Miniprotein binders against b1l550. Designs and how they scored, part 151

Target 1, 279 residues: b1l550
Amino acid sequence: MRLPEELLERARDIHSEAPSHRIKLDRVGSFGLKVPVEFKGFLLLAEADVWVSLPEGRRGVDLSRQVEAIYELSNPPKDPFSLCREAAISLLEKLNYADSSGVSIRFDAPLQDGESLKYYGVEISSIASDEIINKIRVEILGMTACPCTAELIRAYKSSEIAATHTQRSLGILEVSTKAEHPDPDKLASIIERAMSSPLRTYTKRPDEGGLVIRSLSNARLAEDVVREMIHLFLEEFGHLPEDTHILAAVRSMESVHMHDIYAERSFSLDEIRKEISSH
Short names: E, the ipSAE of ESMFold2; O, the ipSAE of OpenDDE; V2, 0.75 times the mean of E and O plus 0.25 times the DockQ between their complexes.

## First folded at step 15 (miniprotein)

Design lb2
Fold by ESMFold2-Fast, scan of step 15:
Parts: C-alpha cells; sequence; structure tokens
Structure lb2 (fold): chain B 279 residues (1-279), chain A 82 residues (1-82)
C-alpha cells in the first residue's frame, strides 16, 4: 500500500519544526548502509555511515536525502576514497542547515599473499566543516616474538637461535589529514614490516618453519613495533601536511598471559619532527 | 539557488584537487599544478557566490581550501623550477 503523494502537501514537515529542547546535536544520520565499492580491481560490499550536525532550532534531519545522495554517488561503484570525500561535500550541499557532515566507509581489503589472498581492515572517513579532513585506519595482524624470553634461553643454552614465545599482534595505523587518504596497502606494508614476521592465509610446512625462524631472529617488544612503525611511516609519508595526525599502536595477544599488552603513540608530523630533532 | 551553485563549483574544484593527487602519485608534477590552478579558479568563483549569499560557514570552508591550494601550487612551482 502506497499512500497518495499529494498527502505530502497536507502533512506537517516534522523535521523543520522546533525540537522539544533547543540543543545542538553533533551527528545525526544513517548508519550501517551497505554500499558497493571498487578497490584495486575488486568489487567489495562495504558498510557506510553518513551524518550531519543538527542545529538547536531544527527537530530532525532528512534521512531520505542522505541515503539517496550516497546511493547515487555509489552507482556505478567507485573507489571508496572518492566516494567518501564527495559524499561528505554532497551532504552539506543537500542539507544546508548543517554545520558539518561526515561519511565513514569500512571494508576488508584483499592483499595478495603468494597464490592466495589475505585480508586487512580498513576504515576511512571524510568530515566536512570549515575544512575537509580525511581519516584512514588500517588494522592488520602480524607475529611478534618476545625478546626477553629469547635472551633468557640464549643465556641458558648458549644457542645461536633462541627459543621464545610468539603471538599474534594487531598493528594499527590511523592517519588524519587534509591531503588525500594514504594508500592503505602502504600502511599495511609498514605495519607488517615493523612486526617480527607477517601472518599468512596458508603455509606449507617449509614456509611455516621459515616464518617461525624469521620471527625468532627478529624478536620485538610491542614498544619496538610502534617505534618502527613510526620510523617507517615518516620515511613513506613524511611529505604530508605538518598538521597531519597519526596514531600508531600495537595490541599483542600474549601467548603466556591471560591479558594483552598494548602500546601506542599519537602525534602530529610537526610534533614528532621537533621531538626527533631535539635528540 | 546561490548556495547550490557555490557547492557545485566547490565540488568541481575538489574533483580537480583529487585529480591533482592522482597525477602527483604518477610523478606528473606539471599536469598536477595545472589541475590545482583550475581548482583555484573554481574556488574563487564559489567564494564570490558564497559571499553574495552571505553564508559565513561556506565562506570559511572555501577560504581554507583556497589557502591550501595556493600553498600546493607554490610548492609544485618550486619543484618545477628546480
Amino acid sequence: as target 1 above (279 residues)
Amino acid sequence: DPMKEAFKYFMEAYKLIQEAWRLLRKGDVEEAAEEYEEALEKLEEALEIAKEAGNERLIRMIKKMIEWVKEMIEELEKKLKG
């Protein structure tokens, strides 16, 4: 049953009415939308949130306009970065009462791993207000090996290859910038290179032995991994604007403990350059 | 609708900025500078429309983007000269 469209002319415009309380809201929107995106030759089903700020004098947001805007921009599927940025601008145009708009898009990114694929997490956003800020968060699992236990076993056995415990560790790089979103494959690469070794989707026995030996020969604390991620990030992305903000973090799922170890550092490019140059 | 027109120029400018980023990733510095210069022209047109419409938020947004694009043009011009 479809009601006659002429009823719209007689119905109250609820969204434009005064609210019960004159309070501004920071984010009002449509969350959990499914949207197709094209990423490096793959068609992926991503999840999107779209929102705008709501002024104190307006009761509600036109959610239909939000949903239509992102669906129009996603057909045909395009890269998630352009979709994110353009949708944020389009939301401000279509919803003129808003002081800011935002779009976030989340997906699992395929990464070539020998003859197979592995996947890492990507979340991107664009927030449009007095400027457009583009944010990306990349999360990928790797392997770390404990240098403390390795050193103790070396002392005990006088071995060239120390035994130690290994565990999965989640590496995180988050970048917020007025420039384009950094390439997530490059961020994932930085994280993997900072780890004791990468993880794989499948391995044959000799390859598995090689990864374990690599990890044992490259034992790293969570703190070591974060510092190495920052070092590698500066080599690859040091050209970004000075006000670019970065979060580098590692969560190590310790195989010998009932708890995880976590290390992080947040910084702007300007801040970290001054810190490094002071030494 | 002046606001819709201003946003149209702003979106066109931002698409040109995104194209400049693509060209810079390929090492096409001169072409990227041309895209930024075209974006600047569209931003200046968007700014005039926004000023006439009296939209202070949009004026601030466009002015910040103009400042950013001008900085990028200067950096690329230095790179092209030497």
Scores: ipSAE 0.707, ipTM 0.906, lowest interface PAE 1.4, mean pLDDT 87

Design lb20
Fold by ESMFold2-Fast, scan of step 15:
Structure lb20 (fold): chain B 279 residues (1-279), chain A 82 residues (1-82)
Amino acid sequence: as target 1 above (279 residues)
Amino acid sequence: DPVKEAFKYFMEAHKLIQEAWRLLRKGDVEEAAEEYEEALEKLEEALEIAKEAGNERLIRMIKKMIEWVKEMIEELEKKLKG
């Protein structure tokens, strides 16, 4: 059912009215929108959030214009990076009272894993204001093995390969830059290479044994994984602008504890180069 | 609409800048410089339209992007000479 459009002439424009309190809001928008995206040959269902800043003198944001901005750009489906950047710019065009706009898009990215696929988490955003900042966050599970317990058990058993507890660990790389969004597959690869072993969707018993032995032979603390992720990131993406900001983190779901272990480092490229060059 | 036209040029410039980054990843420095030069032309057109429209936010955004693109062109020109 559609109400007569002539009612618009008699209805108050609530959004343009003065609010009860003159307070600026940083992000006001439509969250949890379902949008199709094309990612490396796959048609995926993604979830999008769109927002704008709201000035202290305006009561509300035009919801329909926010949805229109992303809808027009998502049909036909396109790559999520272009969609993110273009939608953020379109929001500023359509909503002239806003000082800034943003779009985030989340999806599970397929990654080839032998004859099967595994999936890792991707969240990208573009924030437009006086400049455009592109952000990407990649999360992928891997395996870590405790070197401390490994050393104790090796001493006890007099074995060359120490038994130790292994656990799933979540690796996180987040990049904020004026340049193009980094390739998420390369970020996922960095995370997996930094861990004791990658995880797989499907393994046969001999392959499973091989992954466990690899993990045990490459035992790493969460702190070790974060440092290795940073090292590998600089090798791959050191060409990004010096004001690029990175977060590298690991959350280890410790099999011997009721709680998780967490390690992180945030830095700019300029900052980390100065730190490393001093050693 | 002048504001819509300015955003159109701004969007075109942004796409050219992203293509320049792809070319730089491939080592195609000369082609990347050409994309940045074309982006600069689009941004300067957008700036004139934005000024005529009196959209101060858009003017600031375009000026910042022009400054960044000019810095990139200078950097790439130094690489091409050296």
Scores: ipSAE 0.100, ipTM 0.585, lowest interface PAE 6.6, mean pLDDT 83

Design lb21
Fold by ESMFold2-Fast, scan of step 15:
Structure lb21 (fold): chain B 279 residues (1-279), chain A 82 residues (1-82)
Amino acid sequence: as target 1 above (279 residues)
Amino acid sequence: DPVKEAFKYFMEAMKLIQEAWRLLRKGDVEEAAEEYEEALEKLEEALEIAKEAGNERLIRMIKKMIEWVKEMIEELEKKLKG
């Protein structure tokens, strides 16, 4: 049942009213929207958040206009990067009281893995204010092996065979830039190459043995992985604007502990180059 | 509505910038420079309309984009000449 449109003439415009308290809000929007996106030949179901700033003198945001903005731009489905940027601009056009807008789109990205696919996490954002800032966060699981236990085992007089505990580790790269969003497959590749070994969706016993041997021969602390991720990032993406901000992090789900190990570093390209040059 | 017209030009510029990025990924530097030049024209039109409308936020956003696009054009011109 649709209520008569004549009721709209009698209803107050709640959103345009003064609020109970004259306080600005940084983000007000529609969160958890389902949107189709086209990503590298795949049609994926993504989850989107859209928001705008709300001035202190206005009670509410036109949420229907936010949903219209992203849905109009997502039909037909397009790449999530263009969708983020275009939707953020469209939100500012449609909601003239806002000082800023933002769009985030999250999905599991397929990555070729032999004859199968594996998946990694991607979150893409665009925030429009006095400028447009593009953000991307990539998370992918890999394997790490403990070098400390490896040394203890090699010191054991009855065995000179290298052995240590291995665990799943989550690698994280987040980039914020005025340039194009970095290619998430390249970010995922950087993370995997920094790990002791990548993980696979499907492995026969001989291939599984190979992954374990690779991990054991390439034992790395979480701290080692973060430093290697930064090194590899600078080789691949050192051409980005100097004010580009990066977060590199690893969370190791330690198989011999009741807790995880975490290492991170955030930096701008300008900052890290000066630091590396001083050493 | 002049504000909507300014946003129309700004959106057209953004699409041209995205095409320039696509061309740069393919190594098509000269074509990318042409897309940036066209984007700059759209941004300059958007800026004049935004100034007439007195929309300070939009003026700042367009000016920042113009500054960055000019930097990109200069960088690509150096690559093409050298």
Scores: ipSAE 0.644, ipTM 0.885, lowest interface PAE 1.7, mean pLDDT 86

Design lb22 (at its last fold request DockQ between E and O 0.93; V2 from the best seeds 0.81)
Fold by ESMFold2-Fast, scan of step 15:
Structure lb22 (fold): chain B 279 residues (1-279), chain A 82 residues (1-82)
Amino acid sequence: as target 1 above (279 residues)
Amino acid sequence: DPVKEAFKYFMEAYRLIQEAWRLLRKGDVEEAAEEYEEALEKLEEALEIAKEAGNERLIRMIKKMIEWVKEMIEELEKKLKG
């Protein structure tokens, strides 16, 4: 049932009214929207959040206009990066009282893995204010092997490649830039190359054995993985603006502990280059 | 609505910027520079409209984008000469 449109003429415009308290809000919006996106030949169902700032003199936000902003741009489905950036601009156009707008889009990205697919996590955002800042966060699982236990067992049993514990580790790269969102497949590749070995969706026993041997021969601390991720990032994305901000992190789900090990570093490109060149 | 018209030109400019990024990924530097130059024209039109409308936030946003696009054009011209 739809109520008569004539009721709009008699109803107060609640959102335009003065609030109970003159307090600015940073983010007011529609969260958990489902939107189709086209990603590298795949049609995926993504989850989106859209928001704007709300000035101290306005009671509420026009939520229907927020939904319109993203859905008008998502039909037909397009790449999530252009959708994210363009929706942020459209929000400021449609909601002219806002000082800033933002859009985030989350999805699991397919990645070719031999004859199968594996998936990694992607979250992108665009925040529009006096400038447009594009952020991407990529998370992918890999394998790490402990060099400390490897060395201890080697000392005990005198072998070139010692047994050690292996575990799943989550690698994280987050990039904020005024340039385009970095390609998430390249970020995922950097993370996997920094690990002791990548993980597979499907393996037969001989291939599984090979993966384990690769990991054991390339034992790395979480701290080692973060440093390698930063090194590989600079080789691939050193061309980005100097004010680009990066977070590199690893969460290792230690097989011999009741807890996880975590290592991270945040930096700007300008900051890290000065640090590296001073050594 | 002049503010809406200014945003129309801004969106057109940003789409041209996105196309320049796509062309740069393919190594098409000269074509990318042309897209940035067209984006700059759209941004200058957006700026005039925003100034007439007196929307100071939008003026700042457009001016920052103009500075960014001019920087990109200069970098690509340097690359093409090199």
Scores: ipSAE 0.777, ipTM 0.926, lowest interface PAE 1.0, mean pLDDT 87
Fold by ESMFold2, look of step 16:
Structure lb22 (fold): chain B 279 residues (1-279), chain A 82 residues (1-82)
Amino acid sequence: as target 1 above (279 residues)
Amino acid sequence: DPVKEAFKYFMEAYRLIQEAWRLLRKGDVEEAAEEYEEALEKLEEALEIAKEAGNERLIRMIKKMIEWVKEMIEELEKKLKG
């Protein structure tokens, strides 16, 4: 079936009309699209969001052209990073009334762990305006040392047995840069290594050793992981542009509490280097 | 459509920049510098077309990329000399 030419022209024109309230919108788009990608030899079904800014003088977004921008580039399936960056540029071309565009792509990534695989969460984004900013967020759920030291201190006054406990923790690294997206496997490795740092749980003298361990270890676990993540990140990615922005965070999910413990630090490479060089 | 033509050259340049990134991961510094130089040529073409079209937002985008690519070329040339 084919609609009359005049009706089709009117239907398409409604998006270019001025709105009743002339207010710009920062993100107007299609969210939750299913897009095939090829990542490290795997064909994955990723979830993608695409959006553009909408100027105050335009009523709506041409949805078909917006979706076209990513789907045209997704056949054949290719690596999600090139897809993300190029789709953001294509959005600005196809929707040239916008002054910015964005694409995000989310998937679970496999990571080699000895002889087996583990998985971690990845979300990449590319935002195109006067510049193209590439953002990646990596999240890994792992195990860290448990703050059971206080209970061990009390118990060992009558016991020769020490119990070691672990707790679940979510490690997060987020990077925004004008350079290429950092390798998610390297970011994941940084988080893993920071969470693998040993916490010495031992007793030298019952009264003094126990109390010192209790007062120091539990309060600093998440904080120490964040500090180690930053150190390791600088070793691997200190070469990125100085205005690259990083967030490092850990959320410890306590088994005996009704709430989580959270630590984070955000910084630019310039800021953190100045801070470190001052000590 | 001159705006679409300018975006074509911009995308070609950006793909060359991505290739330069790939080459740098392999340690191919001289080849990466050549890709950046070719990207710069494409960006200069894109800029001329964007100026003829009068698209100020695209002009700003292309100019910012040119500035950055020139910085990358200078950085790689210093690395090759040193």
Scores: ipSAE 0.742, ipTM 0.919, lowest interface PAE 1.2, mean pLDDT 81
Fold by OpenDDE base, fold request of step 22:
Structure lb22 (fold): chain B 279 residues (1-279), chain A 82 residues (1-82)
Amino acid sequence: as target 1 above (279 residues)
Amino acid sequence: DPVKEAFKYFMEAYRLIQEAWRLLRKGDVEEAAEEYEEALEKLEEALEIAKEAGNERLIRMIKKMIEWVKEMIEELEKKLKG
């Protein structure tokens, strides 16, 4: 049922009214939209959030225009990076009262693992204001082996490869830059290489044994993983702008504890380079 | 609507920047530089329109992007000469 046009003309525009309290809002938008994207030859249904800032003198945001902005750009489906960036710009165009806009797109990215697939989590974001800032967050699971327990067991009973507890660990890299979004596959690779070993969707007997032995031979603390992630990141992405901000983190689901071990470092490229050079 | 027109040129410029990024990933530095130059031209057009419209926010956005694109061009030129 469509309301008669005559009634619409009589209705107040609630969104344009003055609010009862003149307070600026940072983000107002629609969260949990589903949009199709093309990624690495796959057509995926991604989750999307769209938002804009709201000035203190305006009661509400034209939310329908926000939704239109992203869907107009998502047909036909395109890569999530350009969709994110262009949608952020389009939001500012359509909602000219906004000082800033933002788009976030989330999905599970396929990653080839032999004849099977594994995956990593990815969130792509763009914020448009005086500048366009591109943000990407990659999360992937790996395996860690504890070096502390290994050392205790080695001290107790000498063996070439000391037994230790192993667990799944979630590695996280979040990058914010004025440049292009970093390649998520490269970020995922950095995280996996920083772990004791990667996870496998399938294993044959020789491969499974080898995977565990490799992990035991490359035992790493959560702290080691984060430091290695940073090191590998600098090698691969050291060409990014100096003001690029990075969060490197790991959450180890320790198999001998009821709790997780968490480690992180937040830094800009210029800050971390100065830190490393001072030693 | 001059604001809408300015955004049109801005979006076109940004698509050219994205194309430059694609070319850089392929190692096509010269072609990428050309795309940045074209983007710069579009941004300059957008700036003039935005000034006529008196939209200070859009003017700031465009100016910052112009500065950034110029820096990128300079960096690429150094790579091509070296």
Scores: ipSAE 0.799, ipTM 0.937, lowest interface PAE 0.6, mean pLDDT 93
ESMFold2 (binder alone), look of step 16: mean pLDDT 85; pTM 0.821
OpenDDE base, look of step 16: ipSAE 0.789; ipTM 0.934
ESMFold2, look of step 21: ipSAE 0.727; ipTM 0.918
ESMFold2 (binder alone), look of step 21: mean pLDDT 85; pTM 0.820
OpenDDE base, look of step 21: ipSAE 0.794; ipTM 0.936
ESMFold2, fold request of step 22: ipSAE 0.733, 0.729, 0.717; ipTM 0.918, 0.918, 0.913
ESMFold2 (binder alone), fold request of step 22: mean pLDDT 85, 85, 85; pTM 0.818, 0.818, 0.820
OpenDDE base, fold request of step 22: ipSAE 0.784, 0.779; ipTM 0.932, 0.931

Design lb23
Fold by ESMFold2-Fast, scan of step 15:
Structure lb23 (fold): chain B 279 residues (1-279), chain A 82 residues (1-82)
Amino acid sequence: as target 1 above (279 residues)
Amino acid sequence: DPVKEAFKYFMEAYMLIQEAWRLLRKGDVEEAAEEYEEALEKLEEALEIAKEAGNERLIRMIKKMIEWVKEMIEELEKKLKG
């Protein structure tokens, strides 16, 4: 039932009223929107959050204008990066009381893996205020093997191939920049190359044996993986602005513990280059 | 609505900036510089409209983008000469 438009004349404009308490809110918006996106030849169903800041003197946000902003830009489906950036700007245009706006888009990205596909997690955002900051977070599973146990078993057994525990490890790269979002496939590649071995969706027996042997011969601590990810990142993305901020992290789901191991480093490009050049 | 008009020029400028990024990934440095120059012209138009409208936040946003685009043009000019 569509109510008569004449009722709008008599209804209070709740959103424009003064709130019960004059407190500014940082993020008010529509969360968990489903949006189709075009990613490298794939049509994917992504999940989007859209928000704006709300000033202390205004009771509410016009949520319909938020949905309109992302909807207008997502039909037909386009790449999620341009959608994210352009929607954040559109939110500030449509909601003139806001000091800032933001859009985040999450999806599982397909990645070619020999004859099969595997998937990794991508979350991108764009936040518009006095400047536009673009952020991307990539998460992909790989395998790590413990070098400490490997060394102990090698000493004990005098074996050519040391036995050690292996586990799935989640590699994380997050980049915040005023430039374009980095290519997520390149970030995923960096993470996988830093691991003891990548994981596969499908393995035949000989290929599986090869991955296991590779992991055992390339044993790495979570700390080793984080350092290698940073090294590889600087080789690939050293062209980004010096104020670009990066988080590199690994969460190792330790097979010999009831808990996980976590290692991380946050840095700006300017900061890390000065640190490395001091040696 | 002058604020809406300023945002229109700002969005057009940002689309040109995004195209410049695409061109740089392809190694098309001269074409990327041309996109940045066109974006700068649109940003300067947006700035004048925003100043007339008296929107301080939009003025700051546009000024920061102009500064960034000018830095990019300078970097690309050095690359083309070097």
Scores: ipSAE 0.657, ipTM 0.887, lowest interface PAE 1.7, mean pLDDT 86

Design lb24
Fold by ESMFold2-Fast, scan of step 15:
Structure lb24 (fold): chain B 279 residues (1-279), chain A 82 residues (1-82)
Amino acid sequence: as target 1 above (279 residues)
Amino acid sequence: DPVKEAFKYFMEAYALIQEAWRLLRKGDVEEAAEEYEEALEKLEEALEIAKEAGNERLIRMIKKMIEWVKEMIEELEKKLKG
C-alpha cells in the first residue's frame, strides 16, 4: 500500500523540525539490513548497520536515503571492505547535516579446513568524520590446554606427555586503522597459531588424536595466548600506521569451572613498540 | 552545491587510494604510487572547494587524508629507490 504523493506535499517535514530537546545524537540509522557480499569467491549474506550523527537542531534523519545508499553500492555484490568504506563516505555526501557516518558489516567467513570448511566471525566497520577509520574484529575458536594441571599430572605420573584439561577458547583480534582493513584470514591465522591447537570441522580418529596430543604438548595460559597473538600480529602487521589501535583478547571456556577466564590488551603500535624497546 | 562537489572529489580520491591498496597487494608499487599521486591532486581540489564552502568538518577530514597520502607517497618512493 502506497499513500498518494499529494499527502507528502501537505504533511509537515518532521525530520527538519527542531527537536523537543537540543541534544546531539551520535548514531541514528538503519540496523540489521541484509546485504549480499562477495568474499574470496563466496557469495555470502551479511548483516549491515548504517548510521549518521544528528545535530542538536534537527529532529530526525532521512533513513530512506541511508538504505538507498548501501543498496545502490551492494548491487552487484562486491567485497564487504569496499562496500563498508564507500558507503560510509557516501552517507556523509548524501546527508549533509551529519558530522560523522558509519557502516558496520558482519558475516561468518569460510576458511579451508582440509577437505571441508570451517567458519569464523568477522565484523568490519568504517567511520567517516575528521578522518576515515577502518575497523575489523575477528573471532575464532581454538583449543587451549591448562599448563598448571599438566605440570601436576606430569609430576604425579612422571610422564613427558602430560594429561590436562582442554577447552574451547575464543580468540579475538580487533584493529582500527586509517589504512585498509587487514586481511581477516591472516588475523584468524594469528589467533589459531597463538592457541594450543586449532579446532577442526572434520577429523578422522588418527588426526583427532594428533590434535589432542599437539594441544597437550603446547599447553598455554590465556595470558600466554594474548602475548603470542600480539607478537604474531606485530610480525605480520607492524607496517600499519603508528596510530593503529589493536585489541587482543582470549576468552577461555574452562572445562573444569562454571566460569570463563578472560585476558586482554589494548594498544597502539606506537605504544607497544616503546614498551617492547624498554626491554 | 560546493559541499557535495568537495565530497565528489574526496570520494574519487578515496577510490584511487583503495586502488593503490589493491595494487600494493599485487606488488605493483610504481602503479600504486601513481594512484596515490592522483588521489593527492583530487584531495587538494576537494580542500579548495571545502574552504570556499566554509565546512570546517570537511576541511579537517580532507587535511588529515592529504597528510596521510603524502606520507604513503614518501614511503613508496623510498621503496622504489631501494
Scores: ipSAE 0.645, ipTM 0.879, lowest interface PAE 1.5, mean pLDDT 86

Design lb25
Fold by ESMFold2-Fast, scan of step 15:
Structure lb25 (fold): chain B 279 residues (1-279), chain A 82 residues (1-82)
Amino acid sequence: as target 1 above (279 residues)
Amino acid sequence: DPVKEAFKYFMEAYKLLQEAWRLLRKGDVEEAAEEYEEALEKLEEALEIAKEAGNERLIRMIKKMIEWVKEMIEELEKKLKG
């Protein structure tokens, strides 16, 4: 049952009223929206959050205008990066009282894996205020092998073959920049190359043996993986603006422990460049 | 609606920046420079409209983008000449 539109003439405009407490809110919006996106030849169902800042003197946000902003730009489906950036700008146009806006879009990105596909996590955002900042977070699983246990077993057996425990490790690269979002496939590639071995969707026994041997021959600490990710990132993306901020992290799901090992480093391109060149 | 018109020019400028970034990734430096120059023109138009509208937030946003685009144009011009 749809109520008569004439009731809108008599209803209070709740959103434009003064709030009970004059407190500014940083993020008010519509979260968990489903939006179709076009990503590298795939039509994917993504999840989006859209928000704006709310000034201290205003009770509420026009949520329908937020949905309208992303809807207008997502039909027909387009790449999630352009959608994210353009929707953030559109929110400021549609909601003039806001000082800032933001959009985040999350999806599982397909990556070619032999004759199959594997998937990695992507979250992108664009935040518009006095400037537009584009953020991307890529998470992908890989394999690591412990060099400490490898060395201990090698010494114990006097063997050329280093046996050690292997585990799944989650690699994370997060980039915040005023330039475009980095290509997530390249970020995923950096993470996988930094690890002892990539993971596969499925393997036959000879291929599985090959992955294990590769991992054992390339044993790495979580700390090694983070440093290698940073090195590879600078080779691929060192041309980004100097104020670009990066988080590189690894969470190793240790097969011999009830707990995980975690290593991370946050930096700007300017900071890391000076650090590497300093004594 | 001058504020809406200023946002229209700002959005058009930002789409040109997106194209410039794509061209730079492909090594098309001269074409990227052209897109940056066109983006700057649209940002300057957006700025004048925003000033007439008296929207201080939008003026700050556009000015910061103009500063960045000018820096990028100068950097690309140096690369094209040298």
Scores: ipSAE 0.541, ipTM 0.849, lowest interface PAE 2.4, mean pLDDT 85

Design lb26
Fold by ESMFold2-Fast, scan of step 15:
Structure lb26 (fold): chain B 279 residues (1-279), chain A 82 residues (1-82)
Amino acid sequence: as target 1 above (279 residues)
Amino acid sequence: DPVKEAFKYFMEAYKLMQEAWRLLRKGDVEEAAEEYEEALEKLEEALEIAKEAGNERLIRMIKKMIEWVKEMIEELEKKLKG
């Protein structure tokens, strides 16, 4: 049973009332919304968060306007990047008391893997205030092989192929820019090329052997992988605005340790170019 | 509502910028420059409305975008001539 509309005439507008304490809130919103998106020919179910800033004199946010902003733009399903950017702008239009708005969209992206598909993690956001900043984070697993143990085993046996431990490593690239979101497939490719080898969804035994040999022949420390990711990023995306900020990181799930190894670097394009040119 | 009207022009401009980005990915530099020029016209319309409405935040946002679009147009014009 739907309640009578006449109740709206007597109901207080709680959200517009003065709060118990005059404190500004940075992010108030609807989190965990399910939205369909179209990504490179795939219809995917993504998860979205939408938010706005709330001034100190206002008790609450009109959450229904936030949901309207993203759902109006998601029907029919569109690419998650345009959806993210346009929804952030729409939130500022619909919620006039807000100084800033934001949208985040998360999904697992399909990537061609021989005759099959594999998936990597994508999180994008757009934050609108005095400017629009577009952010993307890509995470993909790859394989690394330890060069230190490889050298010890080679010395011990004088073997042509060094034996060493291998492990799954998570590569991370995060980019914040006023330009469009970088293509996540290209970011995933950069991460995989920086690793000792990529991981596969499906391999037959001979192909698996080849992958292992590739990894062993290209042994890399987590530190090596981060530096290579930065180098490859600059080759592919060096055209982005100089104030673009990047995080490159690797978490290596070391097979011979009870703990992980982690390496990272944050930088702006302006900063890293000056650093590289100073040698 | 002048503020809503300014946002309509701003959204139209941003969609044109997104189309310019798509064209640049295809190597269609001249077409991308045309989209940016149209986006600039929409942003200038949005700015006039925002100024009349006295919305300081929206004015700052639109001015930042105009600055960025002008830089992109100039960069693409240099590329096309060079």
Scores: ipSAE 0.753, ipTM 0.920, lowest interface PAE 1.2, mean pLDDT 87

